# VHH binders against q84jc2, part 342

Target 1, 232 residues: q84jc2
Amino acid sequence: MSKMRNLVEEKFLEFYESWVIQLELYLHQLLIAHNNNTMSETELRHLISKLTTHHKAYYTAKWAAIREDVLAFFGSVWLNPLENACSWLTGWKPSMVFRMVDRLRKSRVVLVEAQVKKLEELRVKTKFDEQKIEREMERYQVAMADRKMVELARLGCHVGGESVMVVEAAVRGLSMGLEKMVKAADCVRLKTLKGILDILTPPQCVEFLAAAATFQVQLRRWGNRRHYVTHS
Below, E stands for the ipSAE of ESMFold2; O stands for the ipSAE of OpenDDE; V2 stands for 0.75 times the mean of E and O plus 0.25 times the DockQ between their complexes.

## First folded at step 22 (VHH)

Design pj7 (framework vhh_8fcz_2; at its last look DockQ between E and O 0.94; V2 from the best seeds 0.85)
Fold by OpenDDE, look of step 22:
Structure pj7 (fold): chain B 232 residues (1-232), chain A 125 residues (1-125)
Amino acid sequence: as target 1 above (232 residues)
Amino acid sequence: QVQLVESGGGLVQPGGSLRLSCAASGFTFSTYFMNWVRQPPGKGLEWVSGITSDSSYTTYPDSVEGRFTIIRDNDKKMVYLQMTSLKTEDTAVYYCARSPDEVQAIWTEGYFDYEGQGTQVTVSS
């Protein structure tokens, strides 16, 4: 049986499916660029810019959606169970991308000492920011047992009349807190991605973005096969 | 009319602290990413702090990280910059600036618009 979806879930599902299709197209271009040593720096930078614009568009859409219903993103019906299992606060964990960079370093990509140093500094900063968010999340989770939540719990199994307003108020309170946490996490994601791209050369950026996109697409495919899920 | 009015600048000794304030009006303050930027004497504009519309995230350049703190009050339409451990190189005119796109503001630290007169901060012994 399919999960019942609300309007926000349906809209974002449609958006995300289209977004992933476009990502696959960009992935194809990235792979071509990666295998084509004749592309100029200007051409590579243009391709990188298209990808970064694509990613920024995702977060623009996401932040608009979470203002309506942040809880939708904690179910993420547009993701399969494997993708959801790999999610940290409704998205990829920022520190994860450094493993991809490390993979590049172990391949044919040669990073100069200055790049390695900057990447390490960024890694440390990213980890710090992740931990900060996690601490805030913990604080928030503890604080969830506030007056509104207690009132909600007191309502029992039957909610009607004036009780509906209490429930709605409680949910709004929770949602506002969660929205802040999700946005904070997304900001760290954006900063981390930008930071990496600023450190890498255009050819290295193309390779990194290709690797990241490949992983994302393959994870989706693996998850779909495992759980017999079909995405439009 | 969009207005950003900075205040709180002054003369301070190295190692000192100062708190800047910015009063915003003429736009939907609570939907904008807010920034502090500064212009040192004879130099270009430098971004020094940013905060999301809902205060979910703050960001700083390495030059001021750990020393400056940006805070906002959406009810009062105010943004503040608490500066500590001030250095001579922090001497500048400080401006409050708004960013219309939060995602872009996070991505690009130079994405902002400012209209205020600024407030002078001078760090000198």
Scores: ipSAE 0.864, ipTM 0.938, lowest interface PAE 0.5, mean pLDDT 91
Fold by ESMFold2, look of step 22:
Structure pj7 (fold): chain B 232 residues (1-232), chain A 125 residues (1-125)
Amino acid sequence: as target 1 above (232 residues)
Amino acid sequence: QVQLVESGGGLVQPGGSLRLSCAASGFTFSTYFMNWVRQPPGKGLEWVSGITSDSSYTTYPDSVEGRFTIIRDNDKKMVYLQMTSLKTEDTAVYYCARSPDEVQAIWTEGYFDYEGQGTQVTVSS
């Protein structure tokens, strides 16, 4: 029925469910703006601001939660299995967002030369930062594997006090390292999102934000559907 | 009372190196995003570096990336700026500054609510 959840998981599950509902409401507004050119630039900028505020609020809540339990964000209870399978370090992969920009360029979004140049520079910087984080994660996992030998020794050799303290230190080190790497990845996500929105015009930002919100909502809906095959 | 005290400025030749220090007191240093900003002669403030409260991420504008390194020590409540390959256009008063909202500080370069008194860096032959 319900699985045992710690307080962090319960609070973030409630937060995330509400956050996605609000994202769907903003998507409705984005689609209205996308389908009709009746909004002023001021109105478009206000709508874009609501979306960016909504995304920033997600990271504010997430960073508070990972300080308490970063491991909850690996295989999260508030995401379905498809959403979890698509995650890179607890979120969307920064370089993947440029595929969405590329799709928009092939449809109705026309970019001038200056925008294309800036997007290429951002793509390269994003990929570089992404790869740096991946290399650091690999080095960290190797270092923590050495510490796991101490954990196994504790289970096989019941030495008082000192063995438990070494294992506890290794577990604390793992959590602290993962927290830093998740936060670093989120910083790259924030900088990449901000960079794209700064390069695009307000109408283009609406197109991009609508596509991103649609993808996120579709991924959740698709992953929540179930198909049963019964052989009678 | 919030206090940020910069030091380590001075006169240096082009191509040289310098390390700035900032001592923080009067607030919970370990929860704040920290920045260096500078004011060149006759110009406004220019953001030059930022670091998250846990040192998980550092960020720089293109003009100093690769040449400047921001470092913090939360136990000593210190933030540093290691500058190398200095150019005459790096001449400025350098200020240490804090940002209370880290997500906003990553989102908006130069977002801060308090800065120190500054330290002068002069790069000349």
Scores: ipSAE 0.786, ipTM 0.907, lowest interface PAE 0.7, mean pLDDT 85
ESMFold2 (binder alone), look of step 22: mean pLDDT 80; pTM 0.821

Design xh1 (framework vhh_6qgx_2; at its last look DockQ between E and O 0.84; V2 from the best seeds 0.00; counts 0 for: pae E 8.1 > 2)
Fold by OpenDDE, look of step 22:
Structure xh1 (fold): chain B 232 residues (1-232), chain A 126 residues (1-126)
Amino acid sequence: as target 1 above (232 residues)
Amino acid sequence: QVQLVESGGGLVQAGGSLRLSCAASGRTFSIYAMAWFRRAPGKEREFVAAISGSGEYKFYTDSVKGRFTISRDHAKNTVSLQMNSLRPEDTAVYYCAAPEAFSWYDLDSESGYDYWGQGTRVTVSA
């Protein structure tokens, strides 16, 4: 049965498809820059700025969409099952990006002690923030389940009239909470990304961004091969 | 040679307290997170607590939250675990752990750490 997509899902699907295409183009540029030692620092910074702007655009679109229907992002139809399985609160888990940073350590990139110190602190902070969000989510879920979910269950399979209003109110309440949690998670993502980019040199940033983009693109490709998913 | 040496273990009654200490030698770990793990009889080693290099961030397994406190002294190159309200289920050998370098593994994972102490035994009687 073809899942009837709502308007939010359709709109964001179109956006995301275009966004991913652009990401692939940027990835190509990042790879060229990484392999080209002739690019100036100014040129590298410009490329980094393009990527950061691209990511900001994603969150701008996402936050607009979640205001309309946050539930769409908990069943993201624009992602394949593998991508969804790797998602934490509707996106990448912030602490995961440090594994990309680790790749730098194993490459030709030399991190100075001051950078290592800052990165380590940021890593731990990120983990701390993730756990705070998780605890808050758990608290929220328990609180909502005790009230809203019980009411929903009491209404049974036949919902009409006043019952429909109660259900809608319950769903709205849940959605508001979820939106808050998703935004909190996204803030940690953005702060983590910014933190890393502030610590790294421009060449290191390019390598990091290339690694991150590669992983994202490959994850999508692998998932599409494993599960026949057509987004077009 | 890097060494981690735990101390402070012993026999204690339920509800009692112990303070474990880990002294590091051979190098400093001031910028890296350090952790405590424990292994109960017949069980696998499990994460207990971790503390950031700065000491600002502390992590605990759920079963010890509110009872255990991890701390560190940079001047002495030590990490400590204050254990209050001890329970029989806290009975285990407790290990101190530190990384060789910055590790991007989860701080609650054994894979995040390269150096381990010999362990100190904690026995909590009913």
Scores: ipSAE 0.718, ipTM 0.890, lowest interface PAE 0.7, mean pLDDT 91
Fold by ESMFold2, look of step 22:
Structure xh1 (fold): chain B 232 residues (1-232), chain A 126 residues (1-126)
Amino acid sequence: as target 1 above (232 residues)
Amino acid sequence: QVQLVESGGGLVQAGGSLRLSCAASGRTFSIYAMAWFRRAPGKEREFVAAISGSGEYKFYTDSVKGRFTISRDHAKNTVSLQMNSLRPEDTAVYYCAAPEAFSWYDLDSESGYDYWGQGTRVTVSA
């Protein structure tokens, strides 16, 4: 199981590396669009669509990987959600994207009152969806309270045919529940992104997507300094 | 200028009810989330409830969920907190909060709000 878990994680990290490289190429296009006021609305919407599709492709690949082995994504983090408190499932908290919108408003992006109203409602909706997921994570922690049976199944220590079947079914049920919660969290992330892009004008969308791409690229650089997997 | 004024506090027996009201003046807050916080004796101020600008989304800390209801009235520029099934641990000074501008901080964090009322005392006797 360890070897299979490592294989799924390694395959996803290879995908992610190529995905970030492509994101950086899209960032170049976003920066050109940001600095060039002669691009048509149609051209801007096409670029925005490329970025939206790229983000959806990330989640499509991630969901395929968690379908194969959700536990590969949770190593040390998964113990904390079971024992101590809500931790965000395999990613950044969806409501954090609104700090990027605020950063842009303080720089060059001028938002009219109608946009501010819609963004405030979306921020509150996003927080509402987050709270629903956090409550489900708490219930999952309670369900894992009798972890002795889960530990036995995880380590492959089996005592008999019927006992093995019951333990394997319990482990599969918990993995399916965790997969659902990860997908729910990712869906909130996607809905929030789409909602922001629907409220902003095309030039504002380009600025937002450029800021988000810059942050994502910088986060990878910071993560590499914290001893993440490397290639040679 | 901008002012938030709480009212409706008082002394009630456990199991009783109170309705707090927060009147906002000096500007319209209809597009902003607003919140109630409370400070129990000897404790830090904690989040109680928040309501979106439209009123569509409502949030509660776990200890009050099912017992408290937040609402707002755009015509009166007010936010209310209906407090039912009160317990001694609900004893606190309750504060109404609102942002100066659109806030990107968490709805349940003090840092997301710039205007605060002076508070109204709620005492729940055993």
Scores: ipSAE 0.024, ipTM 0.520, lowest interface PAE 8.1, mean pLDDT 77
ESMFold2 (binder alone), look of step 22: mean pLDDT 83; pTM 0.865

Design xh2 (framework vhh_6qgx_2; at its last look DockQ between E and O 0.78; V2 from the best seeds 0.00; counts 0 for: pae E 4.2 > 2)
Fold by OpenDDE, look of step 22:
Structure xh2 (fold): chain B 232 residues (1-232), chain A 126 residues (1-126)
Amino acid sequence: as target 1 above (232 residues)
Amino acid sequence: QVQLVESGGGLVQAGGSLRLSCAASGRTFSTYAMAWFRRAPGKEREFVAAISGSGEYKFYTDSVKGRFTISRDHAKNTVSLQMNSLRPEDTAVYYCAAPEAFSWYDLESESGYDYWGQGTRVTVSA
């Protein structure tokens, strides 16, 4: 049964498809830059800025969409099952990006002690922030279950009239809470990314961003091969 | 290489307090997180607490939250575990642990740590 996509899902699907295409183009540029030792620091910074702007655009679009229907992002139809399985609160888990940073250590990139210290602290901070969000989510879920979910369950299978209004109110309440949690998670993502980029040199940033983008693109490709998913 | 030496263990009555200390030597102390683990009789070693390099961020297993406090002293290269309101279930050998390098280890996993102390025994009587 073809899941009837709502308007938010359709709109964001179109956005995301275009966004991913652009990401692939940037990835190509990042790879060229990484392999080209002739690029100036100014040029590298410009490229980094393009990528950061691209990511900011994603969250701008996402936050606009979640205001309309946050539930759409908990069943993201624009992602394949593999991508969804790897998602934490509707996106990448912030602590995961440090594995991309770790790749730098194993490459030609030399991190100085001061960078290592800062990155380690940031990693731990990120984990701390993730756990805070998780605890808050748990608290929220329990609170909702005690009130809204019980009300929903009481309504039974036949929902009409006043019951429909109650259900809608309950769903709205849940959605508001979820939106808050998603935004909190996104803030941690953005702070983590910014933190990493602030610690790394421009060449290191390019390599990191290339690694991250590669992983994202390949994850999508692998998922699409495993599960026949047509997004177009 | 890092050497870790624990101290402060002993026998205490339920409701009592102990302060464990771990002295670290051999490298820069403030770069990486350090942790306490414990192994109760007949059980596997489990995570207790961890603290970031700066000391700003602290992590605890749920069973010790509100009772245990991890801290570190950079001047002395030590990590401490203040244990209050001790319970018989806290009876274990407590180990200090540290990672070798910047490996993005799981802070709450044994596999994240490369160096271990000899352990100090804590016994809580009913």
Scores: ipSAE 0.663, ipTM 0.870, lowest interface PAE 0.7, mean pLDDT 90
Fold by ESMFold2, look of step 22:
Structure xh2 (fold): chain B 232 residues (1-232), chain A 126 residues (1-126)
Amino acid sequence: as target 1 above (232 residues)
Amino acid sequence: QVQLVESGGGLVQAGGSLRLSCAASGRTFSTYAMAWFRRAPGKEREFVAAISGSGEYKFYTDSVKGRFTISRDHAKNTVSLQMNSLRPEDTAVYYCAAPEAFSWYDLESESGYDYWGQGTRVTVSA
């Protein structure tokens, strides 16, 4: 069956398409900064600030949209199936960004012992926070499944106005709980990003942000390319 | 060369306590998380507990939570597992594990660890 889009999905689709185009433009600037050994620390910090502001703008728009329709972010129309399959609570799993940090350690970028210690502790803290959210989500799902079973057992006749109102109230209750969990996950994502950027030097931040943007852009391109493959 | 050596295993009665220790040598492991796994008779090796490099964050499998406590001593480069209220189902060979370097891995998965001790046997009699 074809998917119909509501107004929230239409607006966020427009926002996201513009947002990812701008991310690609910033990626070009990050790659130039990475290859240019004459840029000052002030210039690098300015570029890092632009990327940070760009990511904050994404969450500002997202949090406004989830107040209206959090379910749009589970199976999003603005993402291809590969991007959607990689989602954990409507976004990248917070700890996944440490794969980009690992790439820095495998390159010619030198991390001093104090940075390595701080990054390892942040990685473990991020995993700890992820598990806490997963346990809270599991408790929420169990509680809602039990409540749904009781309500379904009470509904034994044809769908009517009162039955529709009960279902709509239950869906609104589920949506409010999901909003809380999505915002909790997003807060971990933002705290982890800030923590990494605080530990890294400006040149290292540029390399990290370039790696992260490259991965996001490539995942989108590879997922879209699947439409050119013949069935086997 | 990096080596992990477990000690402290033995025979105890149900309800008793035992303290396992893992001495690390060949490098300082205070930067990285370390873990305990166990293999019960006839079973695959399973996660028991992990502790962060600083010691601030601790992880436990559900069946041992509240009964086992993981800790580390940076001066001695050791990780310990205090095992209280032991049950016959805790009978296993216990292994300590450490990663080679910082990388993305699941703290509760065997694949996240590169160095393993030879194990210490714990037997809990009914």
Scores: ipSAE 0.283, ipTM 0.693, lowest interface PAE 4.2, mean pLDDT 83
ESMFold2 (binder alone), look of step 22: mean pLDDT 83; pTM 0.868

Design xh3 (framework vhh_6qgx_2; at its last fold request DockQ between E and O 0.77; V2 from the best seeds 0.00; counts 0 for: pae E 5.5 > 2)
Fold by OpenDDE, fold request of step 23:
Structure xh3 (fold): chain B 232 residues (1-232), chain A 126 residues (1-126)
Amino acid sequence: as target 1 above (232 residues)
Amino acid sequence: QVQLVESGGGLVQAGGSLRLSCAASGRTFSTYAMAWFRRAPGKEREFVAAISGSGEYKFYTDSVKGRFTISRDHAKNTVSLQMNSLRPEDTAVYYCAAPRAFSWYDLDSESGYDYWGQGTRVTVSA
């Protein structure tokens, strides 16, 4: 059954498609910057700033959209199944970016001890924050099955207009909670990203961002290939 | 190479308390998280608690929350586990663990840690 995309889904889909295209362009620039090592620090910082701004734009759009329909982001029709499968609370798992950081460690990039210390602390902090959000998320999910909802479920669909109101209220409550959680998760994402970028040097930032963007773009490509989703 | 040596285990009655200590030898003690694991008789080793390099962030398995407290002393290069309100089910060999430098590790997973102590036995009598 072709789930009729709601207006929020359609709009965000359009936005996201454009956003991804721009991301790919930035990725290209990042890769060039990373490979040529000829760019000045100022130029690198500018490039980093462009990317960070681009990401901020995503979250701005996302937050506007989730206010209208947070549930749209739990279906995420703009993502393929592979992307969705890798999603944590409607986005990338914050702790995952440290995999990219670890890649830097294995590369020719030498992190100084002070950087390592900060990164490791940030890693643990990120995990802590993730767990906190997860616990709270679970509470909202469990709360959906309150006494009224369980009773309604037991009685089946034969309960008249009042049942609809109860369900709607429950969904609204859940949605409100979900919105809060998604926003919280996004904050952790942004803080984690910022934290990493603050610790790394501009060249390291470029490499990190390139790695992250590459992974994102490739994940999308792999998912699309698997599911024959020809973006027409 | 990190060496870990646990101490403080013993026999205690239910409701009693023990304090375990792990002495770490090696560089950059404050950089990486430390953890406690335990292995009960006939069971697999399980995560108990972890603490960040700074000591600011602490993690616990649900069964020990509110009873156990993990801490670390940077000056002494030690991590400790204060165990209060001990229960018979807490009976186990307790292990101190540290992650490998520059590697991905999950704080609550055994696979995340490459360095292990010899363990200290904790027995809680009914």
Scores: ipSAE 0.806, ipTM 0.920, lowest interface PAE 0.5, mean pLDDT 91
Fold by ESMFold2, look of step 22:
Structure xh3 (fold): chain B 232 residues (1-232), chain A 126 residues (1-126)
Amino acid sequence: as target 1 above (232 residues)
Amino acid sequence: QVQLVESGGGLVQAGGSLRLSCAASGRTFSTYAMAWFRRAPGKEREFVAAISGSGEYKFYTDSVKGRFTISRDHAKNTVSLQMNSLRPEDTAVYYCAAPRAFSWYDLDSESGYDYWGQGTRVTVSA
């Protein structure tokens, strides 16, 4: 089953590379919109809609891949000491996006008091939703650790075909739980993004989306310079 | 001048209850989350509870969950901490905290808050 996990991961990474290339093209459009004093609100809303649709497409593809093999989206976190297991469910912690909002506020974005109130409440709501997911993830980490201990004990003895089927069923059950948790985390990410875009004006949304796209593109470029065709 | 003033501390026996209050003056904080921290003798200040600007979302450190309740009253510009089933390890000076303006901050980190009260002492006897 390692063969199928590798194939699912490879297919998703091919999708992701294409997705980031398209994000770079949208970034250029966002930068043009940012510098164009005469762009209409309709044009800005259309561009914002394209970015929203692009982000939704990422999660659509991710969720399809997760149905095939959710473990392909985790590093060796389940084989490492628990100190590595605090990674946020296959992505950025949703509340980290508010560091971007704060950076923009301190730079060029002028927020009225009504927007500040709504953004602060959304930030706190996002933290609340994160904590709920963290509690559920702690429950799954304990369950997964217990299953690993049982498997290690069984490996000390000869194991027949029926034992393999029982282990496969147990792993599939825990994998279904992990799939639900990954989707829950992604839903918090999407609702937070939509919440921010609903609070900001169209020009402010363009600035926010440009900053976010710049960060994502630079992360890929940094990763590519560290990654080569062959691993040692 | 912004000022936070805590009240309601005192000496209480284990199992008892106290209600702490934090009155804010100089501005309203209805937009922002506010928090309670505490410092036990010989220890660093630690997070106890936080409440959102609307009052709808509440956070607690694990050791007080189920025993403490944070609330706020926007008309009085106050935040309260109802402390039930008190234990000797709850003995501490309790501080109210608020941020200066919107910015990114962790709700459970001291660095996220700019205004602090002088504190109110809570002593829980065995």
Scores: ipSAE 0.422, ipTM 0.778, lowest interface PAE 2.9, mean pLDDT 79
ESMFold2 (binder alone), look of step 22: mean pLDDT 84; pTM 0.870
OpenDDE, look of step 22: ipSAE 0.627; ipTM 0.859
ESMFold2, fold request of step 23: ipSAE 0.178, 0.123, 0.191; ipTM 0.640, 0.588, 0.650
ESMFold2 (binder alone), fold request of step 23: mean pLDDT 84, 84, 84; pTM 0.873, 0.871, 0.873
OpenDDE, fold request of step 23: ipSAE 0.793, 0.804; ipTM 0.913, 0.924

Design xh4 (framework vhh_6qgx_2; at its last look DockQ between E and O 0.87; V2 from the best seeds 0.00; counts 0 for: pae E 5.0 > 2)
Fold by ESMFold2, look of step 22:
Structure xh4 (fold): chain B 232 residues (1-232), chain A 126 residues (1-126)
Amino acid sequence: as target 1 above (232 residues)
Amino acid sequence: QVQLVESGGGLVQAGGSLRLSCAASGRTFSVYAMAWFRRAPGKEREFVAAISGSGEYKFYTDSVKGRFTISRDHAKNTVSLQMNSLRPEDTAVYYCAAPEAFSWYDLESESGYDYWGQGTRVTVSA
């Protein structure tokens, strides 16, 4: 039983629009740093820290919002259809971020053998963590389907007010379980991002963050253009 | 260049056990994720199990989970597949696979691997 909560959706839409605008501003700084070797290592680390802080702020706001309505993050109104189609448990799929790392390698960025080994292990660890979450989600959905069938059968036995409470309890149970799994997925996202940034040098981190921000901005722009063209 | 040689196949009764081994040569073994695939008669080759370069992370297709165990021995440059509680449906040629250097693709996809052994035949009789 999915529910729409318009107020939570409106509030997070406002937040997300502002957050993406700021990401675009940071992208400009990343592109300047990427194309220019005049920045010191200290300056690069400061820029990387700003991006990391910006991403953490997104999850801080998201986790507050999912406490109120986790279902708003499944098929979000602040994302276009293309962005929603690319979602895995309300966000980017952690294992797919390594395609950005592959682009880094293809752009003639030299990764030393120690970095390659650490990145391969992180990629495999990330897939392992994804598999654990997917298995838990499958088990949860099966258990919820069985419980939902029993609860719907009990609603056929009319008792005033109590039938509403049974439905409300089922919805609360689903929402609490989904919140746990969304947070687990977000923790994998954050650990994967941190792991990549810890392995890469500061110039490599800037290139990676620039590629990731570019992809996110382009996905939003491309999806909006296609949606508009479809309706025109 | 990586060369992979499988061994340990044979005929076994249902419910029995078999241990496959894959000897790798030509490169530093600990860098590569390794996998086992199998091809049953008349079917496409399918993923069975994979193990990370360090050996810490292991993956299995659902039909073998709990029955098969993948492991590796860095000193011997081998990857092994312990197969317990064998079923007639496990009858197949089993292949060891490795990527050229670094694989960014799904561990369960054939396209993630560049080197393949010749295979070892496993037959599980009723």
Scores: ipSAE 0.199, ipTM 0.649, lowest interface PAE 5.0, mean pLDDT 82
Fold by OpenDDE, look of step 22:
Structure xh4 (fold): chain B 232 residues (1-232), chain A 126 residues (1-126)
Amino acid sequence: as target 1 above (232 residues)
Amino acid sequence: QVQLVESGGGLVQAGGSLRLSCAASGRTFSVYAMAWFRRAPGKEREFVAAISGSGEYKFYTDSVKGRFTISRDHAKNTVSLQMNSLRPEDTAVYYCAAPEAFSWYDLESESGYDYWGQGTRVTVSA
């Protein structure tokens, strides 16, 4: 049964497809830059700025969409099952990006002691922030289950009239809470990304961004091969 | 040679308190997170607590939250675990752990740490 996509899902699907295509183009540029030692610092910074702007655009679109229907992002139809399985609160888990930073350490990139210190602190901070969000989510879920979910269950299978209004109110309440949690998670993502980029040199940033983009693109490709998913 | 040496273990009654200490030698770990693990009889080693290099961030397994407090002293190159309201379930050998370098593993995972102490035994009687 073809899942009837709502308007938010359709709109964001189109956006995301275009966004991913652009990401692939940037990835190509990042790889060229990484392998080209002739690029100036100014050129590298420009490329980094393009990528950061691209990511900001994603969150701008996402936050607009979640205001309309946050539930769409908990069943993201624009992602394949593998991508969804790797998602934490509707996106990448912030602490995961440090594994991309680890690649730098194992490559030709030399991190100075000051960078290592800052990265370690940031890594731990990120983990701390993730756990805070998780605890808050748990608290929220329990609170909702005690009130809204019980009300929903009481209504039974036949929902009509006043019952429909109650259900809608309950869903709205849940959605508001979920939106808050998703935004909180996204803030941690953005702060983590910014933190890493602030610590790294321009060449290191390019390598990091290339690694991150590669992983994202590859994950999508692997998932599509494993599960026949047509997004078009 | 890097060494971690735990101390402070012993026999205590339920509801009692102990303070464990881990002294590091051979190098400093001021920039890295350090952790306590424990292994109860017949069980696998499990995460107990971790503290960031700066000491600002502390992590605990759920079963010890509110009862245990991890701290560190940079000047002495030590990490400590204050254990209050001890329970028989806390009976275990407690290990101090530290990484060799920047670790990308979960701080709650054994794989995140390269150096281990010999352990100190904590026994909580009913």
Scores: ipSAE 0.656, ipTM 0.859, lowest interface PAE 0.8, mean pLDDT 90
ESMFold2 (binder alone), look of step 22: mean pLDDT 84; pTM 0.869

